# Designs tried in a protein design chat: VH-VL binders against q89xp2. Part 11

Target 1, 226 residues: q89xp2
Amino acid sequence: MTSPCKHGDRPPGRHDLVFVSPAGWRAMLDARDDLAADSLLARWPKMRWPTIRRRALPHEATGVALGLPLPPSAGKKRVALLVEIDHVASVARPPSLQQARAYAPRNWWPTLDRLDGLALRHSVDARVYGSLAWQSLTGLDYVTGRSDLDVLFEFRSETDIDRFVADVAAIETSAPMRLDGELMSADGAAVNWREVHGGASELLVKSIERVVLLDRHQFISGATGS
Key: E = the ipSAE of ESMFold2; O = the ipSAE of OpenDDE; V2 = 0.75 times the mean of E and O plus 0.25 times the DockQ between their complexes.

## First folded at step 1 (VH-VL)

Design v04 (framework fv_levilimab)
Fold by ESMFold2-Fast, scan of step 1:
Structure v04 (fold): chain C 226 residues (1-226), chain A 117 residues (1-117), chain B 111 residues (1-111)
Amino acid sequence: as target 1 above (226 residues)
Amino acid sequence: QVQLVQSGGGLVQPGGSLRLSCAASGFTVSSNYMSWVRQAPGKGLEWVSGIYSGGSTHYGDSVKGRFTISRDNAKNTVYLQLNSLRAEDTAMYYCARDEGLWYFDLWGQGTLVTVSS
Amino acid sequence: DIQLTQSPSSVSVSVGERVTIDCKSSQSVLYSSNNYLNWYQQKPGQAPQLLIYWASTRESGVPDRFSGSGSGTDFTLTISSLQAEDAAVYYCQQYYSTPYTFGQGTKLEIK
């Protein structure tokens, strides 16, 4: 019922990276013969690659529910993992646009640079998630000719959200890929930027714990639900 | 629609071979954990073999060394090669899907294998 | 190997009655608050169908009269108000470690 981590730290946001300790990986692989037999998964702890937090299933309330996306060459499977809280070594934000740039297709660079400049002007913290994020984290081939550029835009109270999403739409006009992404409040609640740009009065807001329909003003003011 | 369609069963002599096929539609077998589960006439279920998304394979002790699980990604099909068949291998063979969550949510219709003289 | 034992092996009940099927594991299938124990229903001439996964979570489309409970080594499948279409063989299955074993099955017949 009560959260164990409540001393003013916001909970891990959507797409945040979770690093599992070596002991945690050992315990996880010991419990799952299928994972232990996978040569790529055996490399994960050796390379210090992260996992991603996912919404917990009902039976997983006491553990940390994690996902591990495999690259397309390995089946493009999202492996469901569960770890004890004591085996979470660290939590990190998803890669910045600058960090991801070096691993992106060269023709994506102008779009990444424009987004970085836009984020700076609007007091937005822009991060990548999805295929480009995992390619930049692991050096493995996640990005394909079918991949979207997935960007997480964490806005501040001073951000003019309507102007910001209009500018994102303008940048997409000249982009060589589909620009997908989420606007995220400081509390970790997120909504697709296109839904906001479309002028919807109620938004489908997602968090790591649930999905809820919120009034536009509630979302913009940072409310996560009634 | 998501479906598993099986084929390749039949009557075979002891010591013979058969190849069972499990063709998937609506999802990609290489993105899932696929298993074969058998059931002797009037008996319970026995897990036989599995192939995981990364390609690693596992077998029950009763079939290890005789049966081989494989897949053809281009054909989106999982196979079970049955060699050195014995009378006790007589069973309905099912293929089943696991989406990485440790339960079988989709099953094929079954393929009957009868080993007799 | 993990051995699963079901009780009873066979039961005959009337429509509307409560039915309880037990599954006992030779070792714990609990890891990190997750029980890797699933329940399947098999009607005559059909492939098995998933009913309950992770001991207590009902599969989508399964009637709410079916419920699962238990933890560690002792598990129960309950049908709160038996219907005629529930006549089947019920199997528990552990997915904790290979080989993934099943119980011997419980045959449920209508009186």
Scores: ipSAE 0.000, ipTM 0.406, lowest interface PAE 16.4, mean pLDDT 84

Design v05 (framework fv_levilimab)
Fold by ESMFold2-Fast, scan of step 1:
Structure v05 (fold): chain C 226 residues (1-226), chain A 119 residues (1-119), chain B 111 residues (1-111)
Amino acid sequence: as target 1 above (226 residues)
Amino acid sequence: QVQLVQSGGGLVQPGGSLRLSCAASGFTFSSYAMSWVRQAPGKGLEWVSGIYSGGDTHYGDSVKGRFTISRDNAKNTVYLQLNSLRAEDTAMYYCARHEYDYWGAFDIWGQGTLVTVSS
Amino acid sequence: DIQLTQSPSSVSVSVGERVTIDCKSSQSVLYSSKNYLNWYQQKPGQAPQLLIYWASTRESGVPDRFSGSGSGTDFTLTISSLQAEDAAVYYCQQYYSTPLTFGQGTKLEIK
């Protein structure tokens, strides 16, 4: 019998790491000759590397839509995957700044350390996604001289968001890379931190399924615009 | 003992509002996507709205901007707020569970609640 | 939107006979070897019940005289040895894309 309790108390959110079961990988590779022929993708389940949840395309509403970003050497390709919910083995948060630091270019270390301290002071849970995250997860070369540092900042009710984004902007002024990233509420709605810092009265808020314009104070207060 | 029990239907004038409720029991409600499907008298089935387990909402073209789907996981209940009702909205309204936390087959259906919109 | 067209709109057959109901989609509902098409049965005064999902997988508790077949745009529900209790309206439904859509229904009457 299939249990009705398939996830914990929260389904995979933006940038969360989704680990597909061996049976799920087998089903995907059996169904997709293009994936089975790719030696890097054949290695993916053997190494127990994750995928990432992505927004479902209109024709993909019945499965868990996943993405697998290949490194630049493989042609900056994102592999689109679709799995049954019972083939999701586990879900994990993206790597912390501390976990990713060891895989980052050394000239990024002062910026990572500053962001880590800032997040601690503001009760923000800071995680990396994008190139640095995938480099830290796989050991493959994702980070290039043109890469941004992508950071997910999950704020709490006590976070002073305006002060936090001002401090992020200050850190960026001395960074050797562009600091991109998202502010995320506890319910998984996210907005680019730069839009908040820029003083926009309406924000382009993203979730797994949708993109919506929200009033600034609605987003900051945790409202989803529904 | 998996079941969906509906309430909130009735007779309303054009331009009026109603709120339909669908109370779930016998399963972990928060893990499933839910939808509303309606059927006009003597007609076929029409998907009206759905909500993923994570809260993202979708609507059929005929009801966009007028109907709002929502859920309260603490109460194991999905709601459909019907606003700006038209005679064409007269139908039996069913709530239904998808087999996943996103779209899948409708494996469990409520008993239906009748909405009649007339002058 | 994906339009589903069922044929016939109604059919009357005798107990023990085979009946087939066709569902044609305006565009393919096939993705990665899966057909995003379901079949439901609705008896008078009752809510619909799921019969078949993924075009050919029978729902638990559904008698094996019910079978689904087809791929892409052309689907068939077959009832191999019709019984009196099978009198109902049958609907195909796609969940390939939103809005989710149903066929217009096929009314099955038993002589």
Scores: ipSAE 0.000, ipTM 0.409, lowest interface PAE 18.7, mean pLDDT 84

Design v06 (framework fv_levilimab)
Fold by ESMFold2-Fast, scan of step 1:
Structure v06 (fold): chain C 226 residues (1-226), chain A 120 residues (1-120), chain B 111 residues (1-111)
Amino acid sequence: as target 1 above (226 residues)
Amino acid sequence: QVQLVQSGGGLVQPGGSLRLSCAASGFTFSSYAMSWVRQAPGKGLEWVSGIYSGGDTHYGDSVKGRFTISRDNAKNTVYLQLNSLRAEDTAMYYCARGSDWEYYYGMDVWGQGTLVTVSS
Amino acid sequence: DIQLTQSPSSVSVSVGERVTIDCKSSQSVLYSSKNYLNWYQQKPGQAPQLLIYWASTRESGVPDRFSGSGSGTDFTLTISSLQAEDAAVYYCQQYYSTPLTFGQGTKLEIK
């Protein structure tokens, strides 16, 4: 017999950073005048900045569907890209809280430090995504006075999820920003932490493949792999 | 023990319909993707349809519009409704568990198979 | 759709020998350092059995004489020290994209 989680590593998941090869960028820029005409997009491959996985449309099933978020100064738009798998140079996880801290507003530092300590205590791997992540990856201005802090909390089988989200809520009460984020199971499925904290019996679970309503127990049990 | 038990096959005339059932036991059925794979007599394996734990469905090109996969998590059962059957649909039909909750990774548990014969 | 082509279509070898079965994909099934390819064994009158997933990871309970290798578009299943019980049809299968597809199968006969 087999166990459901035999991959060793988690499957490619939400918020993973995808680095497109120089050949892949060349192919995309040559095929798309809109990308080639954008001065910021022209800099993207030169600076070796990543993209992120997005959910594929039906006609994109044989390729890798990617998104590229532009900073607010460039209209805060997301550029949709499609790449052949051979043009994916590497994949990385989102920045850690420690990596992102140096690029965050100084008044966010206490919150980042509290979250880092909380994650360690609860066997959670905490990473940033959204505005702060992109600011730390590119050095461009993504974070504004209205930005949320977006955190990806990858929980483990030993994590007491209900206690963890209660502690996250407590940290937010003293934070200078809204603390948004997702709880992610080992296999890459994610749910907004507030839905779990609110006690909902059905959760809106997001993955690379889809968005679906799942029973709370299904989501938690699926993560343990039993 | 982890097991998939199939039923619902049989002999049917062209244009007819059948519903295949696959009852799961020994694991949390609702957390797994399920697939149907068929094998015509003396031929190779052909993936027919799949359903994610959340209910999204996918179909092979030869059966799109004619077959419908569904699941009932309360009954731990996955179904395949076969409509507008043709002679070329004659095959042993297997249900199989996808090894990860959202994807159709390695199919690690298989039913015993259900024979479908389409003949006049 | 991704097409998988196996070679040879049939092979006959003696007990104790080594055999290799190739699977060629019409496009790459590599993403994030993982190859979305499985190998199955099917004995007469039985449902298929998963042998290898992620191109090279052995399923629990599968003897170590079975090994998978390759990346991208070219994959190989190797069976060393063949036993009589290994007579079966072997299939590769991709799960990179729907519809999922199987190779046409390789029949292994033991003399």
Scores: ipSAE 0.000, ipTM 0.416, lowest interface PAE 16.6, mean pLDDT 83

Design v07 (framework fv_levilimab)
Fold by ESMFold2-Fast, scan of step 1:
Structure v07 (fold): chain C 226 residues (1-226), chain A 117 residues (1-117), chain B 111 residues (1-111)
Amino acid sequence: as target 1 above (226 residues)
Amino acid sequence: QVQLVQSGGGLVQPGGSLRLSCAASGFTFSSYAMSWVRQAPGKGLEWVSGIYSGGDTHYGDSVKGRFTISRDNAKNTVYLQLNSLRAEDTAMYYCARGFYDYVWDYWGQGTLVTVSS
Amino acid sequence: DIQLTQSPSSVSVSVGERVTIDCKSSQSVLYSSKNYLNWYQQKPGQAPQLLIYWASTRESGVPDRFSGSGSGTDFTLTISSLQAEDAAVYYCQQYYSTPLTFGQGTKLEIK
């Protein structure tokens, strides 16, 4: 179905889902006695549940660095994995707001619906990550009464960023949860939407490979390059 | 006692279809991966397809797009749907139970598929 | 795809003798100290039977005269003190990567 990240035409995206091959899962579980002893992790490959990319440490330069968040019932563990590129079966975008809606608490539905409508009006592709994303992907209980709604807003050149983040802030005022999230340019650079809304002249911009301070105008105008 | 009992198969013309069944007993079927492995008369073993306990499927290069593996956990049965059959698909087809998903510790008795006009 | 090449294609040995069967992989099947290589035995008219997994781990119920060795790309199945019931075709098989592949088989005949 989805091309593996090594064969993708677009830059690596933050919060992209990485599906590890059966051989890759066997290698990981076999290499890690702690993972093999975990009944939930043994079930992970059988359910076709994904992992996420993380920044590689220097000693991990020859592999693909991945992370796997476990639900609160399992102690909120975040498992660090390293797989060879040949063990990446496919890559997918995080779930859309519509895909995640059915798995969200019912009192979150008005906020999700407002965000979906806002994104459509501003030519933004809105995806969920964090607790709600993992709950929608696995059916397991990740969302708690303390959970934020984490949204990735991928904007286009025609998007009026200043107006968009002002509207996001307005939606949050009536939300039953904290609305966290990132604005992401086409080249994969992302920044917390609150920093943009707050009017900071320099933004802490994140990518798969690095974190960098960038001029606000450069980020908003999409002049970061590819 | 673990048992895998196969059925289906027979003589079919090129371009035809067959559905093979493998009924499992003596273990918790839903917890195991299942595979199909075939052997042409007088030749070696060739892996055809596999299905994880969670439903993830895999196929050998020669059968992709033509064969479909599926399972019914309520009936403890794994199936292989064979479509667009060719003379080269003539073989004994075995179902097998996997641990570590595809290490096959128990095999069915085999089902003969003959593709001939 | 990973290609497995077995040698010899056939061998004839007397009861009580030792025999070795080689399996060469076109690429390494080693990851994190484990080799993803199995050995199966198939007697005439029967389905295959698992002998060894992870290159050297004997399946439960398999006699200790069967042993596996090797790492990476070069693997060997050894049968010591052959018995008449060991007449069969032996296959190596990798489960490192899909598609899963088998060697061509080695026919073992006992004189």
Scores: ipSAE 0.000, ipTM 0.400, lowest interface PAE 20.7, mean pLDDT 84

Design v08 (framework fv_levilimab; at its last look DockQ between E and O 0.63; V2 from the best seeds 0.00; counts 0 for: pae E 8.9 > 2)
Fold by ESMFold2, look of step 2:
Structure v08 (fold): chain C 226 residues (1-226), chain A 123 residues (1-123), chain B 111 residues (1-111)
Amino acid sequence: as target 1 above (226 residues)
Amino acid sequence: QVQLVQSGGGLVQPGGSLRLSCAASGFTFSSYAMSWVRQAPGKGLEWVSGIYSGGDTHYGDSVKGRFTISRDNAKNTVYLQLNSLRAEDTAMYYCARDYSEDYYDSSGWFDPWGQGTLVTVSS
Amino acid sequence: DIQLTQSPSSVSVSVGERVTIDCKSSQSVLYSSKNYLNWYQQKPGQAPQLLIYWASTRESGVPDRFSGSGSGTDFTLTISSLQAEDAAVYYCQQYYSTPLTFGQGTKLEIK
């Protein structure tokens, strides 16, 4: 399980975990009948499970925009939440590959180990999001036989991104699942690893603030400091 | 290079059904949302339905409960199932790549668009 | 729902002239210094094509004679030095909130 902590270096970005205080949950449930009636969602404050930071909608000018994906048994509903900043109890990074390993299907373990080794060799911080992350955080059944492995790769300016994604692709060829994931720069801008590997000339760049198309060279140059 | 190629469509009686397909190439289909937009003959554009990269769906009020959007990432294809068709559903139907994110409610812009598929509901 | 009203409904002008097309939104589409407003071009018999996003940012490959301006509720597409190939219907579109909506269109004809 990822322990709650305060971020030391930057404000919460996309995919960061946000723990809402009991008072924050009470305030939100008092204001939202649809949330108050959801029996699975009611477990979140009781279990002290986190939410996830998401990009705010235009009308969400105040507060902290949060999301919560429910498991497949609840129809894969994605719950949009908005809480006042006073109700953010703590923030944590997504679970590491190592933390999530024990919650993955056994046949995923070799792939997770190879990804962890690859990330170490490239000095990339590898975290999980999506179904494996939520399974590791909650113990609820999120991972199915058709689930992707969703990995967040935070790279550094010295990372050879083209070589890294080629090695990720090589790992996927023998993996028991489709590997999905994002390459994230230090400033929180991210792209899908498969777009980079596929040689796309324009990349869909996602950040907490916006989604934009950038030329490949603009992203690579800006993200790596080259 | 980036392309959306549509198929399906045709002439159908009121109350009938059709399935439209839109095959994508030249980009990473699984990382994008997809939308359908329609245009009645000589009229403007109306957004019909969207599907996020993660599979969540959204519909315009005029088609909710009658139309179903779906996607198959292995085939790089988005589908629109049109049921209980009415005369006012007669239109050119376009698919479009949509720049929306999987975990966010904000929509993006549409680029590129497919070539269009005509649906005619008559007699 | 956010309604977008374009004017004029149609316009007929000569090559080389300047054309402006207005789009009025029923609500502001400005958020955090960004205007959630796009412009599309639809040539006869073709699908729409993106011209401008964020109200003023030109899509790659769009000639610099196309420019977008405005903020909040009032937006303008300007075509300077009109070319014959610019004959089309032009639509504004908001993506500030769902449902996504388009203007009614402006038909631009070349004399």
Scores: ipSAE 0.011, ipTM 0.527, lowest interface PAE 8.9, mean pLDDT 84
Fold by OpenDDE, look of step 2:
Structure v08 (fold): chain C 226 residues (1-226), chain A 123 residues (1-123), chain B 111 residues (1-111)
Amino acid sequence: as target 1 above (226 residues)
Amino acid sequence: QVQLVQSGGGLVQPGGSLRLSCAASGFTFSSYAMSWVRQAPGKGLEWVSGIYSGGDTHYGDSVKGRFTISRDNAKNTVYLQLNSLRAEDTAMYYCARDYSEDYYDSSGWFDPWGQGTLVTVSS
Amino acid sequence: DIQLTQSPSSVSVSVGERVTIDCKSSQSVLYSSKNYLNWYQQKPGQAPQLLIYWASTRESGVPDRFSGSGSGTDFTLTISSLQAEDAAVYYCQQYYSTPLTFGQGTKLEIK
């Protein structure tokens, strides 16, 4: 008997959106008695809303670790889920700045546009996560007056990281919200852009596998290693 | 330089309350989880509570329902509200920067540590 | 909960000598080729300081005489040549799962 075929999509990386099959949702919820009565979670698969790929905890080695942030109206609870790889229906990147723009407060638009332009100039793929992303994905109210704009900046080897983060900081000076986010290398390793901008010699580097302290140069040069 | 400066604490009667503060500097505070660890006189270390950058909170069983951890990123400060204090809560309380945080529940190693704040619960 | 047991509880050693402190966990703290185990040093009257993380990675500024080894459930902190300033209590700590837990500590005294 041949092993079941794996889904044809690329393995989901950190921050990727993961759509789970109906059977997968049933399996996940059946395994979690504490979630059985949650009406929004019951609604999630019906609406075909995605989850987010997260780094697995040490005791979660048997599946794909997923996250599901509930909106403020539901207490902002972050639900940790674990799904079998066979129940991953599809994987998508987080929404682009352009995709999320329509769901953002109007006063955010200038900042979003400037960041979009900046990303293009520096050959950076910019995508949103956090409250704005989930607001755009679900149509539910996630963004509040205290919400940050969370942006994932996927940079390339040719990207001038120091210049880029300086320009991000410059944009923030006129922004109506705080700009948070991560710089992500091609291998999926990511660092908070503010930490980079701050000139730290050591950076807290997060990947799908681990969290480590790396030398600034190691991270920027792509020497994140295994 | 990276440092944590603690304040609050003191002597309180059983059933009383205290609020501890830990002010951070030298690093991007909002990007890091923070934890509280306590040490009873002459005893070892005990993890008390953690708060992640996203605001999620976790507690040791011994303090659950009585202690509340919170943070103010604008002030680069983490707090620990101690309610319904008991004699066994008497300890030096340390705040610490918590590494290895991900988007969800994951704590790591502690560095640096605050200088500690003594809480004494006695009648 | 994961329990960490250190041995010895206390030890007195002369300057220049090799010291080993063991930490045993009630269950494995190994995941994805990394051991979720740290070592701390606490000198008298001071806050703890990080020595080792990921079981064997030395924190910046920590002298080379300090090293961590082990995997799974058995870990060791080694001081290759004890110095007078190394008098302290040493703790192992796991972050494999919550609640985070510490060993009971090992008091190292200088003869």
Scores: ipSAE 0.023, ipTM 0.603, lowest interface PAE 5.8, mean pLDDT 89
Fold by ESMFold2-Fast, scan of step 1:
Structure v08 (fold): chain C 226 residues (1-226), chain A 123 residues (1-123), chain B 111 residues (1-111)
Amino acid sequence: as target 1 above (226 residues)
Amino acid sequence: QVQLVQSGGGLVQPGGSLRLSCAASGFTFSSYAMSWVRQAPGKGLEWVSGIYSGGDTHYGDSVKGRFTISRDNAKNTVYLQLNSLRAEDTAMYYCARDYSEDYYDSSGWFDPWGQGTLVTVSS
Amino acid sequence: DIQLTQSPSSVSVSVGERVTIDCKSSQSVLYSSKNYLNWYQQKPGQAPQLLIYWASTRESGVPDRFSGSGSGTDFTLTISSLQAEDAAVYYCQQYYSTPLTFGQGTKLEIK
């Protein structure tokens, strides 16, 4: 289980889980007729399920931009939300591979175990996002026979990135699912691991503030955006 | 190296259907949103639809309820299903790589563009 | 919806001359010091190509003679010394809000 942190500890970063207060949920649902009519969204605050941080659109300047994915049975829709900062009750990191394992299909377990061991050897903090993360957080059916395993790999300065992504690719060759995911630097900038493994000279780097193309060396050295 | 190759256009009667395909190569397809933009003969560009890497879709008002965008990441392909076609849907249809991001942006700039697929709706 | 209006609708200029194409937005596309405005070039029979994004950032491989400027509602694409290969239709596009919208285009012909 991911442990929540109180509002004010650290600003929510990419893929961080954001828990909205009951008052925040009431304000959102009162303002949005489309959300208030959804029976699953009525359960969200009662079950204390999280939302996820997203980049604010220009018209959302005064609030915290959030989102949540509905499960496939509810149309696999993404719900965009906006709350005032005072309505953020707590923030938590995405579930670890170990925390999510119990909620994964059993045939995914060897892959999760291999990734966990690989991350430990490379000084990488590996977490799940996407369908498996939401299934582990809510108990709802997000994972299907066509789902990818989405992993967030937060690397440190000592991590050999090229060796690490080569090893991730090797693990995928025997995996029962597509292994998708992002490499994330300490400052919160992320890039798809396959793009790094493919040897691209410029990478599409994603952060909470922007999406930019960076030279491979700039991303590895921690220089994001210019 | 980086390219988008389109197929699936043609001549159809009003009320007909077509499925357009756009096959990507030379980049990590699953990392990018994809969009469709059309251009009527001798006219300007009109954004039709977009799909984020996670599968969420957006449509222009003129095509909502008639067109469906989808993607198959395993095949590196984005599709546009055109239903209930009208004469005013006659256009060159382009797919384009979209720098928009799941959860973080609604739309971005487009690069590269496919070669285009002509759709003609006439009797 | 945000409407983009380009001027002129067409222009004919000699090789080596300076060309300016204007794009006016019905509302500001400026947010947090960034302008959500792009420029594309479309040559006859070809797909459009990205020239400029963020109003003034030149796409990789685009010649230095192309530059973008402006902020808020008024934007300009400048070609400092026109080449014969620049004959094309030029479009501005906003991505400040959905639906994405394009200007009507400016046809640039060489005398």
Scores: ipSAE 0.015, ipTM 0.572, lowest interface PAE 6.5, mean pLDDT 85
ESMFold2 (binder alone), look of step 2: mean pLDDT 90; pTM 0.928

